# Ledger of designs, part 407: VH-VL binders against o27280

Target 1, 266 residues: o27280
Amino acid sequence: MDSMNVPEVLEIKRIVEESESVKTFIFSWDFRREVRPGQFVMVWDFRDEKPMSVSLIDPVRSEIGISIRRVGEFTDRVHGLSEGDLLGIRGPYGRGFELMGRDILLVGGGIGMAPLAALADEATARGMRVDALVAARTADELLFLDRLEAAGVNISTCTDDGSCGFKGFAHERLLTLEENHDMAAVCGPEPMMFQVMRILDERDVPAQLSLERYMKCAVGICGQCCLDDTGFRVCAEGPVFWSQELSRVREFGRYRRDPAGRRVPW
Below, E stands for the ipSAE of ESMFold2; O stands for the ipSAE of OpenDDE; V2 stands for 0.75 times the mean of E and O plus 0.25 times the DockQ between their complexes.

## First folded at step 17 (VH-VL)

Design ic6 (framework fv_acasunlimab; at its last look DockQ between E and O 0.85; V2 from the best seeds 0.84)
Fold by ESMFold2, look of step 17:
Structure ic6 (fold): chain C 266 residues (1-266), chain A 118 residues (1-118), chain B 108 residues (1-108)
Amino acid sequence: as target 1 above (266 residues)
Amino acid sequence: EVQLLEPGGGLVQPGGSLRLSCEASGFTFSKYWMSWVRQAPGKGLEWVSTISTGGRSTFYADSVRGRFTISRDSSKNTLFLQMSSLRAEDTAVYYCAKWYIGRAFDIWGQGTLVTVSS
Amino acid sequence: SYVLTQPPSVSVAPGQTARITCGGNKIGSESVHWYQQKPGQAPVLVVYYDSERPSGLPERFSGSNSGNTATLTISRVEAGDEADYYCQVFDESSDHYVFGGGTKLTVL
């Protein structure tokens, strides 16, 4: 592409503190640029640019929300901003979640619940029954519970330390839950997603999983987001993949790649 | 060898009934949504019906809702279409088709002709 | 209900490039799939997800999708490419599959 998308500089309209470590930044958005749950945007703080998932899609209010967990230097700087401050946004990019059927299971770990919250809004608006398994290490890291409840989502929780809901990992809680769903959507730590995918496959539940990889161009040109064994580009053919696509990818759940392309264990 | 095999169709009178079968082989039938798509002689493709894995959810084109019933039997790897109250406009080749990623169809049967006439 | 519009026919000479269009309101926001159907045969998937090619299909088949138009492109057309071609989407609001009316490609 000779002409790459230029970030649009947008004012932070509202900040929602979702937890001690997660904030949702809300912007006015012109929906001539359509956005689907599971797509991402590149957020520019005038120093660095990072991919972030869209967590709120509200065409009626002409707003989007981007949920950001404080995990490093870039996200620390963004968390220090206030309403009225500016960020650059380009996108959206990538393949979003696709909906089918009358019911859906969502399985989210930590910040991975952000794109699933947007999907839950769309699924309930379509009249689907939505069950969500929301997982975190501790109770104070469970995200979007009030929003999901208000949308009519049936929520199950688990925490590693047992401080809320089932004590254990998401896949362990999943084994104790009802098996009947037309489809599933999964987003969270990749080892969690791998274990959840295996259970859903045994239950014959078609599943879509959202992956995170290093991204540079966001439009599929640079190759930095490629998966081993298939050549899939997370920014172009993903970040959302069907489990059938990922079953041919041995990298999934085993390792990731840093910005230099080096293999790093999960 | 991945296949969808349908027996031959039939000639039925208007108002009659006919049950189509589609036997799958070479893939794990239970993991996929399945559909029927029809094509009237000299015409284009028209989606008819879809069934989810396990048979929990069914969907129908408006033209057949209330007259056709899709079902599946995963123990026999077989998809069915029960057609009733048949009309002349239901005359078509009926294909069974397997779901593919992106909500496409990657495997099609060879089709079964259903003729509705007096 | 969502409507897909295709030209009824397209004619090209052997060795040239055929372009078959599929029109729809904001179809660029949909995943578009393409099927080839030869006389007396079942349809065959030739492009999915707008531009992905199933294994075993010639690289001459490609696709694109933006705005209100998706396009199937067949380069270096051969006599064996003569067939009907259909575009297809899935309408999430109705859970219905939608096909275009089909385009007859003639190779002369």
Scores: ipSAE 0.743, ipTM 0.884, lowest interface PAE 1.4, mean pLDDT 89
Fold by OpenDDE, look of step 17:
Structure ic6 (fold): chain C 266 residues (1-266), chain A 118 residues (1-118), chain B 108 residues (1-108)
Amino acid sequence: as target 1 above (266 residues)
Amino acid sequence: EVQLLEPGGGLVQPGGSLRLSCEASGFTFSKYWMSWVRQAPGKGLEWVSTISTGGRSTFYADSVRGRFTISRDSSKNTLFLQMSSLRAEDTAVYYCAKWYIGRAFDIWGQGTLVTVSS
Amino acid sequence: SYVLTQPPSVSVAPGQTARITCGGNKIGSESVHWYQQKPGQAPVLVVYYDSERPSGLPERFSGSNSGNTATLTISRVEAGDEADYYCQVFDESSDHYVFGGGTKLTVL
């Protein structure tokens, strides 16, 4: 029996409050089922199901973490849970990040730092030099700073309001950084990722970007997460894409589709 | 047309040195990692070395580490492999290869033969 | 070092389906790529990311990855498909590109 597509009911082992709006739920995990940074799981609260990025991968403790931002009814319910409560988890799904090189740049915005935090742990564990540009609207929304610092990551911050680090957007801060890297991983608001990708391309830095789209099945059959022109399914061919792949995607950085299939501008 | 041209092969004595070059055209050379892969006569493919886009990082197979040096010149769209302390077992056709997504190689040169013999 | 294992040879009649396997203990967790090499020629990428086809490759070429084995499938084999085929992965633990030993496909 392939357990990949069957939700496993897991007990919430721990909850970490990352910010006012973000919590990390930690579960025991059987690592016979491999999980990679950049992959996602479907979280089932026995009423609804939503895709969530894996933000912690700890083979030593046999744990994974899922970071969830409070944004709607589902996440409100989940945020109301306590340690010891149960959730259904199925997956992991999708393509994760691929590491290569000796130094990597991580550029994350808001909850987009979730998969990048997991990637940072893996990269540092492999002896890579990791620079991270962490962006948020305000200082209080910056995620995983202590965790990243403890891992030896070189952190640069930027906030929209200037409450911490560089005042401005991630791509603006990136323009002030002169050093290049072997590769980059990017995750956050799509307009941010679009601008960051352009800069990285101009700098000849290979980049991977993690997209967010409405997902239903997570197994590439329903088509709800299909990207225009290419037919890429974010759940199957993604959510991590190389910049070369996204350059072929017309809608990238321009619009997305809502659950009804309607185009929604960014 | 996208292509890689590999001049510089030839006959060299054991212990000798040789510098291979690979000239790229038809794509933006500076945007891609580049690699050397070799194939001994009648044998399979063996990865030799890789260099990042900016040349910041270089990687080598254990069999050539300390003897071979990979480098690149973006102004000339050229990849290099400096080989030293050559051994008979280094005899092979040497291919330059362009990095592709997923860490594959989508473009290969025609290869250049390096023969190490006394 | 990480090793990919391929059968040394596979024979198939024209019009039939050829399957070439690539075994490795990390195959299930790595993306596998396949190359075709005809005599006297450079390798050509025929499958990447386990099952993706480069532009220009016929649909007869497909790939899959399950467990510890990746498989290159060539349907409706033609005489022109006779070649050596190599699987390849990237070993992140050593930063090595690893090729299989190659499989000679003979079209009978």
Scores: ipSAE 0.922, ipTM 0.951, lowest interface PAE 0.5, mean pLDDT 95
ESMFold2 (binder alone), look of step 17: mean pLDDT 92; pTM 0.943

Design ic7 (framework fv_acasunlimab; at its last look DockQ between E and O 0.76; V2 from the best seeds 0.00; counts 0 for: pae E 3.0 > 2)
Fold by OpenDDE, look of step 17:
Formats: sequence, structure tokens, C-alpha cells
Structure ic7 (fold): chain C 266 residues (1-266), chain A 118 residues (1-118), chain B 108 residues (1-108)
Amino acid sequence: as target 1 above (266 residues)
Amino acid sequence: EVQLLEPGGGLVQPGGSLRLSCEASGFTFSKYWMSWVRQAPGKGLEWVSTISTGGRSTFYADSVRGRFTISRDSSKNTLFLQMSSLRAEDTAVYYCAKWYIGRYFDIWGQGTLVTVSS
Amino acid sequence: SYVLTQPPSVSVAPGQTARITCGGNKIGSESVHWYQQKPGQAPVLVVYYDSERPSGLPERFSGSNSGNTATLTISRVEAGDEADYYCQVYDESSDHYVFGGGTKLTVL
């Protein structure tokens, strides 16, 4: 029971370019430390630290993958790294997805597909039927399609500009899909997740949703990732929440807190 | 108030059939997975069967697979357990149990006794 | 089949702390839930997700999970706590809900 709070310096084994803005960094992993889809790790580049979802879990190869979208200074630095370079990794943290049933629906938007890709691998390995609705702004931003297909996932795509699949948003495409599922897992922009959750609720499909919030400590101490009214800490009680839990969260789909603690509308 | 009522228990001969029902109230029945758990006299709890919200998927304990069938009617807020080829070892109090989140049961009925005896 | 092991009985004096263990080789990787069953009554959820307490239950009830053992702790035990307690997990490999054998808690 070693302390998961100490960063382990790991060598980047491989880098997969998923899209123009997304790279997956692969590391050797000691699976004596269990990791589940939906959990996150803190990535340390020896200057700053950021939470990142685990997007690949491969016990056979003893590897994990972390998919990172280039969005700021930290991620710019990380994207500049090469195979063989070092990063600090601590974790995993948070509550991951729970798999139940025979048929699961995955709904992901953009980088939100990262944890869902890992979940898809686990679900298919368990013999579950997996349907995935993959959403992005453009075709070039659709993530993990080949990987999902190779895993036997039934994929439906949608893009804002119609460059691939259904033209429109994920919740709009979902409305056109009539098939029911035993459960759903959702991850992406919060406005998307909010709309998707509503539809799934109307359809009586239990849903889990992975939230993204500003995190610092990852261990439930600093409170930076607390959700209004409930006091849920995304890093401790999440990032995966059941829809029933999120129904109690006033800020969900409405606003988030910035690093200064101010409300920022979506 | 959330409530699960389980009528339908009784005495049945070995090899016989019996259908249990569980009527739900106080919550939106259609939104939750439902389960049956039984308890033989003086023994512990044993999971029997689970059904998903839409009834698409059903799960059974090995001890009852092929003999029991779980089903639900959302229009009646009712869960069913059709038991066939009943055996003496099936004698138990059968509880209806509600799923909430995760993989546990948050609400239980009071149970109905099923006695399989010649 | 996956098996959860509980002691058949635990005795405690009023006001003392009772600890009921649940052992299993997957306890470290699965969440454990606990139920209380009083004589002639249906089970009642008392702990879920290892350590979460349902609303309405006294703070005296707590849960923990370490290694391959989960523990239900009842502090300041009262006569009314006398009951059978069952641990439960979900076995992903078999899609079975698995209960422990139960522990009879006697308040002396």
C-alpha cells in the first residue's frame, strides 16, 4: 500500500497522434496498482501538474495511455515531448465507471472519448455489446474511431459541420437512435452531457457521466473541484457520477468554477 | 414512501410452478433495475435474479438459471418472478429489491414465503 | 464461484464498538455494501461503496475496505443493533451479486 500521492517518474514509451490536437502518451504501468476506466492521473512535467484521464488500459502489455488535448501552456509543453522523455505520474484517482448489463451506450464528445475508449475496451472484453456515439466539431476531431472499430464497437458519428456522420450535436443524433441500452456512459463538453443525460433519463436508461473541473490536489483536500450545493468533490466522489447524483448538482450543465473560484457560464 | 409489496408466495409441490409479483410504489419504477433475493429458513441471503430497466437484459444465479424467469411490467409498476421446476431447496423468503446506483440494493420488500414440499 | 467470508457471530457489550469483517480475494477491487437484518424483517442497507452511509442512518455505522477485507464498524453499540449483517459485492466476472454468509451480532 504505497502512497499513490507521490509522483512516479515514467518514461514515455510511445506517442500516438490521435488528431491534430490530441496525443496519447503510453507508459509502462505496474498493475499491482489497479486503474479503472474513468479514473484520472495527475501528470507532472516538473513545472506544472494537470489531471488527465486514462484512455488506455492494457494489462497484457503492462501499459496505460493518457490522451492529452493541446489547449494551453502545460499541454503545449507536453505535446513537445518525445518518446523516451520523462513525465511524473501520480494516481490513479477518482471514481471510475461501473459496468453493468449486456448492452452499453457510450456518448463522447471531443477529448471526452478518452475515458470512454478505455471503458469500451473493458466492456468488449467482458463480452458486452457496445454502441458508441462519437461526437466532434469536425471529422478531423473525431477520436479513437479505428481503435473502437477494432474492438468491435458499433460506432455512430456526428459532427457540428456535418463533415462526418450526422450533422449536429450528440444529443440530436441520440434522438434519432431508437435502440435502448442497459446503461450509458457519457463524457464530453458539459452542455452536451447535460442534454444527453436528459434524453437518457426520459428513456429510463441509467447513465454515468464523467465531469471535468479545475483540480489541484486530486485527493479531496483543497476543495477547488467542489460542486455547488452537494459538496461533491470531482476528484474524490467523481469524476464519474451517476445521473441521479448529478440531478442534485445545481451547477451541472450551467456553470463551473474557474481557478479563482468565480462562476463561469458554459 | 418507497414501498415494495410481494404477494404470491405459498405452498407448492416439487416440480411445480409459482409466479411471484412485487408491486412498487413511491418511486419511478421504470427507472431502476430490479432484483429478487431469497433467504432459506435460518440461512443467509442469496441473489436470485436481476432485470434491467427496459427488461432487455436479465441475469440469474446459477442455481435458478433455466428454471426461473424474471420480468417486469412498467405500466403496472410490477416485478415478476416465474418459478418452474421448483425444488425443496428453493424454499425461502423471496425479497424484491430495488437498485439505486452502483451495484447494491437500497430498498427491500418485506418478502414472501415460498415453501416447496410434498 | 466467488465467496465472501464473514464470521458467523460477533458479541459486544452495550456502548462498545463492534467490528464485522468480510473477506474475499476481490474485496480490494470491488466496492462492498452492507445490510442489516433484524429478526423477522427485511434487510436494510447500512453501508454502500465501502464507507458511504445512507441518509437517516446513525453515524455510529461506518465501513472501511483494506486489502482483501472489508469491515463494518458499529460504535456505541445499542441493544437495537442486534441483528444479522451481510456484506455484498458485485462479481464482474460472473455478473453475480454475492453475499457473505452473514454475521450475527449479539449485544450482551
Scores: ipSAE 0.889, ipTM 0.937, lowest interface PAE 0.5, mean pLDDT 95
Fold by ESMFold2, look of step 17:
Structure ic7 (fold): chain C 266 residues (1-266), chain A 118 residues (1-118), chain B 108 residues (1-108)
Amino acid sequence: as target 1 above (266 residues)
Amino acid sequence: EVQLLEPGGGLVQPGGSLRLSCEASGFTFSKYWMSWVRQAPGKGLEWVSTISTGGRSTFYADSVRGRFTISRDSSKNTLFLQMSSLRAEDTAVYYCAKWYIGRYFDIWGQGTLVTVSS
Amino acid sequence: SYVLTQPPSVSVAPGQTARITCGGNKIGSESVHWYQQKPGQAPVLVVYYDSERPSGLPERFSGSNSGNTATLTISRVEAGDEADYYCQVYDESSDHYVFGGGTKLTVL
């Protein structure tokens, strides 16, 4: 596609510090190019380009927000930017989350809460009841709690170190939560998502899970985001998959691939 | 083999009632949303009703709301449609359908004809 | 209340390419699914999520969706492709499944 395949250079309108390691960068956006929760954009800092999930979708203000965790050279450079600085954005790409029914459970680990925060806003705007399990290593890394609370989301928390909420892993906390939902949406570390998916499958709760893979083209032609056994391209058929699709994927939860295609443990 | 089997339909008077059933096999029935879709003779497909896993939520087309009731029995792997206050425009082949991935129907029954006339 | 519009019929010669359109306001923002129905038979899914094919479907079936139009494309059409074809979306605003009116593909 012409416009979606070319980065648009956009000015950083605002920066929200979500935690010590996560910032949300807000840009003006023309919503004739519609954006769905769970879709991603390619962020270009004029040296490198990385996929990032859309965390804020605000057609009223004509804004999108992209949440970025500081984890390496690219994200260090982006975190060093200020309001008024420029970034290239192309997209959105991928299949977003689909909503139906009266209620939804969100399960997010770390930065995985970013696309789920956008989904929560849409679900509450549709009048759905939203329960969210927000997980992180520590209390300081729990993301979007105030925003979720303001939207009317029912929040449960867990932290690895027990500094806030349940002490332990997201799937352990999930066992203590209400079992009945029309559907669920899950995003976070792939091992967490695998365990959460198994519990939701045992509860007969249909789940959509958002996967991360290495991406270059973002439009489904280069093949670098493909999953074993199915040929699914994360950037085209995903990044959001139903759990039934993922149950047939041998690599899910077991390993990942580096840019050279080698199997690497989680 | 995944399949949906429906008993034969019937002839019913206007204002009458009829209960349709659909027996599922070859998949774990309890994990899927299930739907009814109908097709009047010579016409297109029309969604009728959908039921969530466990039966927590039910949804109906405006044309049947208040007259039809969808239900399921996971112990019997069976989907039901209780039809009441039937009208001539309800004459159709009724298909049961399985929701597999997303908001689409990947497996359909062979359909059963319901005729509403004097 | 969301409406999908399909042409009532399309005719093609064997070996040619058939294109069946499905029009809808901003349909490019929806996931579009396609069904084939032969006379006297139940519908069969042939494309889902705009462009994905179910296992066992010939590669000559493909789909696209952008703007206000989704398209089912059948390359190298065979006599066995003669059928009615329906597009379908889920309308989030009404929580309804919506079908197009159907397109009869005739292979001459």
Scores: ipSAE 0.521, ipTM 0.777, lowest interface PAE 3.0, mean pLDDT 87
ESMFold2 (binder alone), look of step 17: mean pLDDT 90; pTM 0.928

Design ic8 (framework fv_acasunlimab; at its last fold request DockQ between E and O 0.76; V2 from the best seeds 0.85)
Fold by OpenDDE, fold request of step 19:
Structure ic8 (fold): chain C 266 residues (1-266), chain A 118 residues (1-118), chain B 108 residues (1-108)
Amino acid sequence: as target 1 above (266 residues)
Amino acid sequence: EVQLLEPGGGLVQPGGSLRLSCEASGFTFSKYWMSWVRQAPGKGLEWVSYISTGGRSTFYADSVRGRFTISRDSSKNTLFLQMSSLRAEDTAVYYCAKWYIGRAFDIWGQGTLVTVSS
Amino acid sequence: SYVLTQPPSVSVAPGQTARITCGGNKIGSESVHWYQQKPGQAPVLVVYYDSERPSGLPERFSGSNSGNTATLTISRVEAGDEADYYCQVYDESSDHYVFGGGTKLTVL
């Protein structure tokens, strides 16, 4: 293993409160180690380690951002941290998003918008037209709207409760959109991604989707993040997959493996 | 059987025009980006152009921009390359190629020879 | 313009391992694909996404990519492996597909 596999202890430079449950932690970053939207890092709080998508990539300021949703003990601890506190970061790992074409549709749900926000920045910087469908349970859970708007992204929102934008799920809102794109990038709850992928396929829109699985090593050796049948390792062959790859994955949109390796529904 | 067939090659004089076609079969043509790649005699592969699935976006190598036009007809499962203002250096075998995962090309036609000579 | 550099030729004895390199600035951050082309034939994809093999390709073909060099490795080389090999990337900065110059693999 090379030096990238040793966590670098970094100071939290800034914390952005994105929502009640999501914070973005910003770190100084040496961009000699390149990072792409869709890649993830392993975040170490000196007790446990978890994979987190990179949500901000700023070579000008030499910063990266990691958006973390408060969902368990690890993230509870991290959310208790303050600016100036330390975290261990190793990576980046995995395959990031690949951009082609002149326009891209981003479809994100909840914290899934994290890598898509970074992708939006890159795409807009390349001069691409970026449309984003941002989904959440409620209005206050919609992420990165101001940031996306500032980047020139055309935003469409949908919420489960109808508190903002279209009332319903992302795939339902997508069905109401007439325009096709050169490609799409999708990240969020897997049932959402499954439905979105189906619609995009029917529309002949090439799509990339970022999967979430339990990860341990992040370097493709432990097998904890392996997908059934294919043997794809989410940490090595993913987390970003082309829809054509995921079409081969039986478990996609149907079930996942928990840390004990048990099949559990979404 | 998955295949790409490329008719339309031939001999053309400098400054002339030629239209290549590539007919796809064995896969859903409309779902994939398509490219043209050429190879001059005894030389390596050179990408020429690619087009999005819906044909909304087209891209060209600097060497052919303004002279070549890529297009597609999904109803006919056919990719086209309209070449104009042809030059001697455009002499090559022209391959149509199907997009694959990671922006690779998994299916290639057998190629059609275009010779630009006076 | 992004440039991929390959050695013009590589020679290997049957049964040995051939390694064909593809150099590029920070190529390790790119997805590299490899094609085999035999005389008078169209290119054939042999490795994609740095190290993935298309269906039907033998395990003798493998790939790696790190730093500034991608490598196609062909183990237990056979006479039938004699061909030209090309590496390829997509340059997002220019919206160009880029091929290496090709490497002629000779099986001695």
Scores: ipSAE 0.935, ipTM 0.960, lowest interface PAE 0.5, mean pLDDT 96
Fold by ESMFold2, fold request of step 19:
Structure ic8 (fold): chain C 266 residues (1-266), chain A 118 residues (1-118), chain B 108 residues (1-108)
Amino acid sequence: as target 1 above (266 residues)
Amino acid sequence: EVQLLEPGGGLVQPGGSLRLSCEASGFTFSKYWMSWVRQAPGKGLEWVSYISTGGRSTFYADSVRGRFTISRDSSKNTLFLQMSSLRAEDTAVYYCAKWYIGRAFDIWGQGTLVTVSS
Amino acid sequence: SYVLTQPPSVSVAPGQTARITCGGNKIGSESVHWYQQKPGQAPVLVVYYDSERPSGLPERFSGSNSGNTATLTISRVEAGDEADYYCQVYDESSDHYVFGGGTKLTVL
């Protein structure tokens, strides 16, 4: 069963508790269906279906991992599941990250580190030098540190409250880093990504950003994700965009859309 | 007007050297990866080399590695290709090309002919 | 390492649809770009990311990519479409750009 229109029902093979609020669910996967870092899947619990980023891509063990933050009724139900329980998976969907060059900077905020962890594995396997700036509100919310270290990633940390690493926002820590990179990949809260993108652009570092709200566009669920009040429409597939694509979108980093399509400040 | 201009080219003997340049205008040169792509007379396109935005990382096709050096000078908006130990099979029109989203090339120079013959 | 294969030529009558193929192992997992080159001119990007058109290119140019084949489609072919067409990918395993050998489109 490989059709995008029908979820494949898979057993949860393993569960990794990444934090109090984040679990990674690992499934067997037939890699005849290619998966790239930055792509997502639709996770179906037989009641509701939500897009989730792929955080682990392991062709050797024939496994994928999906990291899910507990934030509401759907994710509460999924977090209550055990190994051997079933979930429906459709996908993968969307544009993944593209790599070139000899080194890459990853900047991840909170759960946004999930697709970047998958990218770190791919980049290190290609022999790239990988630096990661891992940001969260508090130390308890920093994700994937041990996994990144095991992959050979050079890690810097940043917390809003200073409980671990640099005290402050990710873009403030980025200003204190003196390394140049061939490229960057960014995923996290949209205001953080906007500020980080501006710094990287000033440094002439090409960047790709993964935007959760554009996951619906990549599946074709909502055509309004690319509109702004000037009538500009971006017909690009997400969730991963090059910064050049996003610089033309005035809504990015300033507003979001409610279900009725109205602009709401971040 | 967005342009890439490759003045120069010429006739060189086997074993000789030649330096190509590519002058950019109408876009912010320092923000883009740049490539050289060549085309032998009557043949297809062959990628030769690319260079990162800061000039720190360079990559070469196997056919030219060790003989060609790509470089850039953002203060002059100029891309360079230093060619050494030239062979007859290096005879081609040499294009410079600008990186575009998806790892495509959106802007190409008009090309300059390099002929390697005795 | 990675090889792209194109037919050397394709002939179509004016007004008909031309299809130019680009073969590669699992090319459906790559982003494929297409260039048009007229005699004595530089290549021009006509399709990128498999199916996207640059500004100014007519809707007659479209693309698809799945499995082991990417296809450039030119609908309602005009005499002015006569050119060589190249497909291109970036091969991450080698860090090289790769072009197909080119296809000459003849409009009879």
Scores: ipSAE 0.824, ipTM 0.918, lowest interface PAE 0.9, mean pLDDT 88
ESMFold2, look of step 17: ipSAE 0.786; ipTM 0.904
ESMFold2 (binder alone), look of step 17: mean pLDDT 92; pTM 0.942
OpenDDE, look of step 17: ipSAE 0.918; ipTM 0.947
ESMFold2, look of step 18: ipSAE 0.810; ipTM 0.912
ESMFold2 (binder alone), look of step 18: mean pLDDT 92; pTM 0.942
OpenDDE, look of step 18: ipSAE 0.911; ipTM 0.944
ESMFold2, fold request of step 19: ipSAE 0.806, 0.784; ipTM 0.911, 0.901
ESMFold2 (binder alone), fold request of step 19: mean pLDDT 92, 92, 92; pTM 0.945, 0.949, 0.946
OpenDDE, fold request of step 19: ipSAE 0.933, 0.932; ipTM 0.959, 0.958

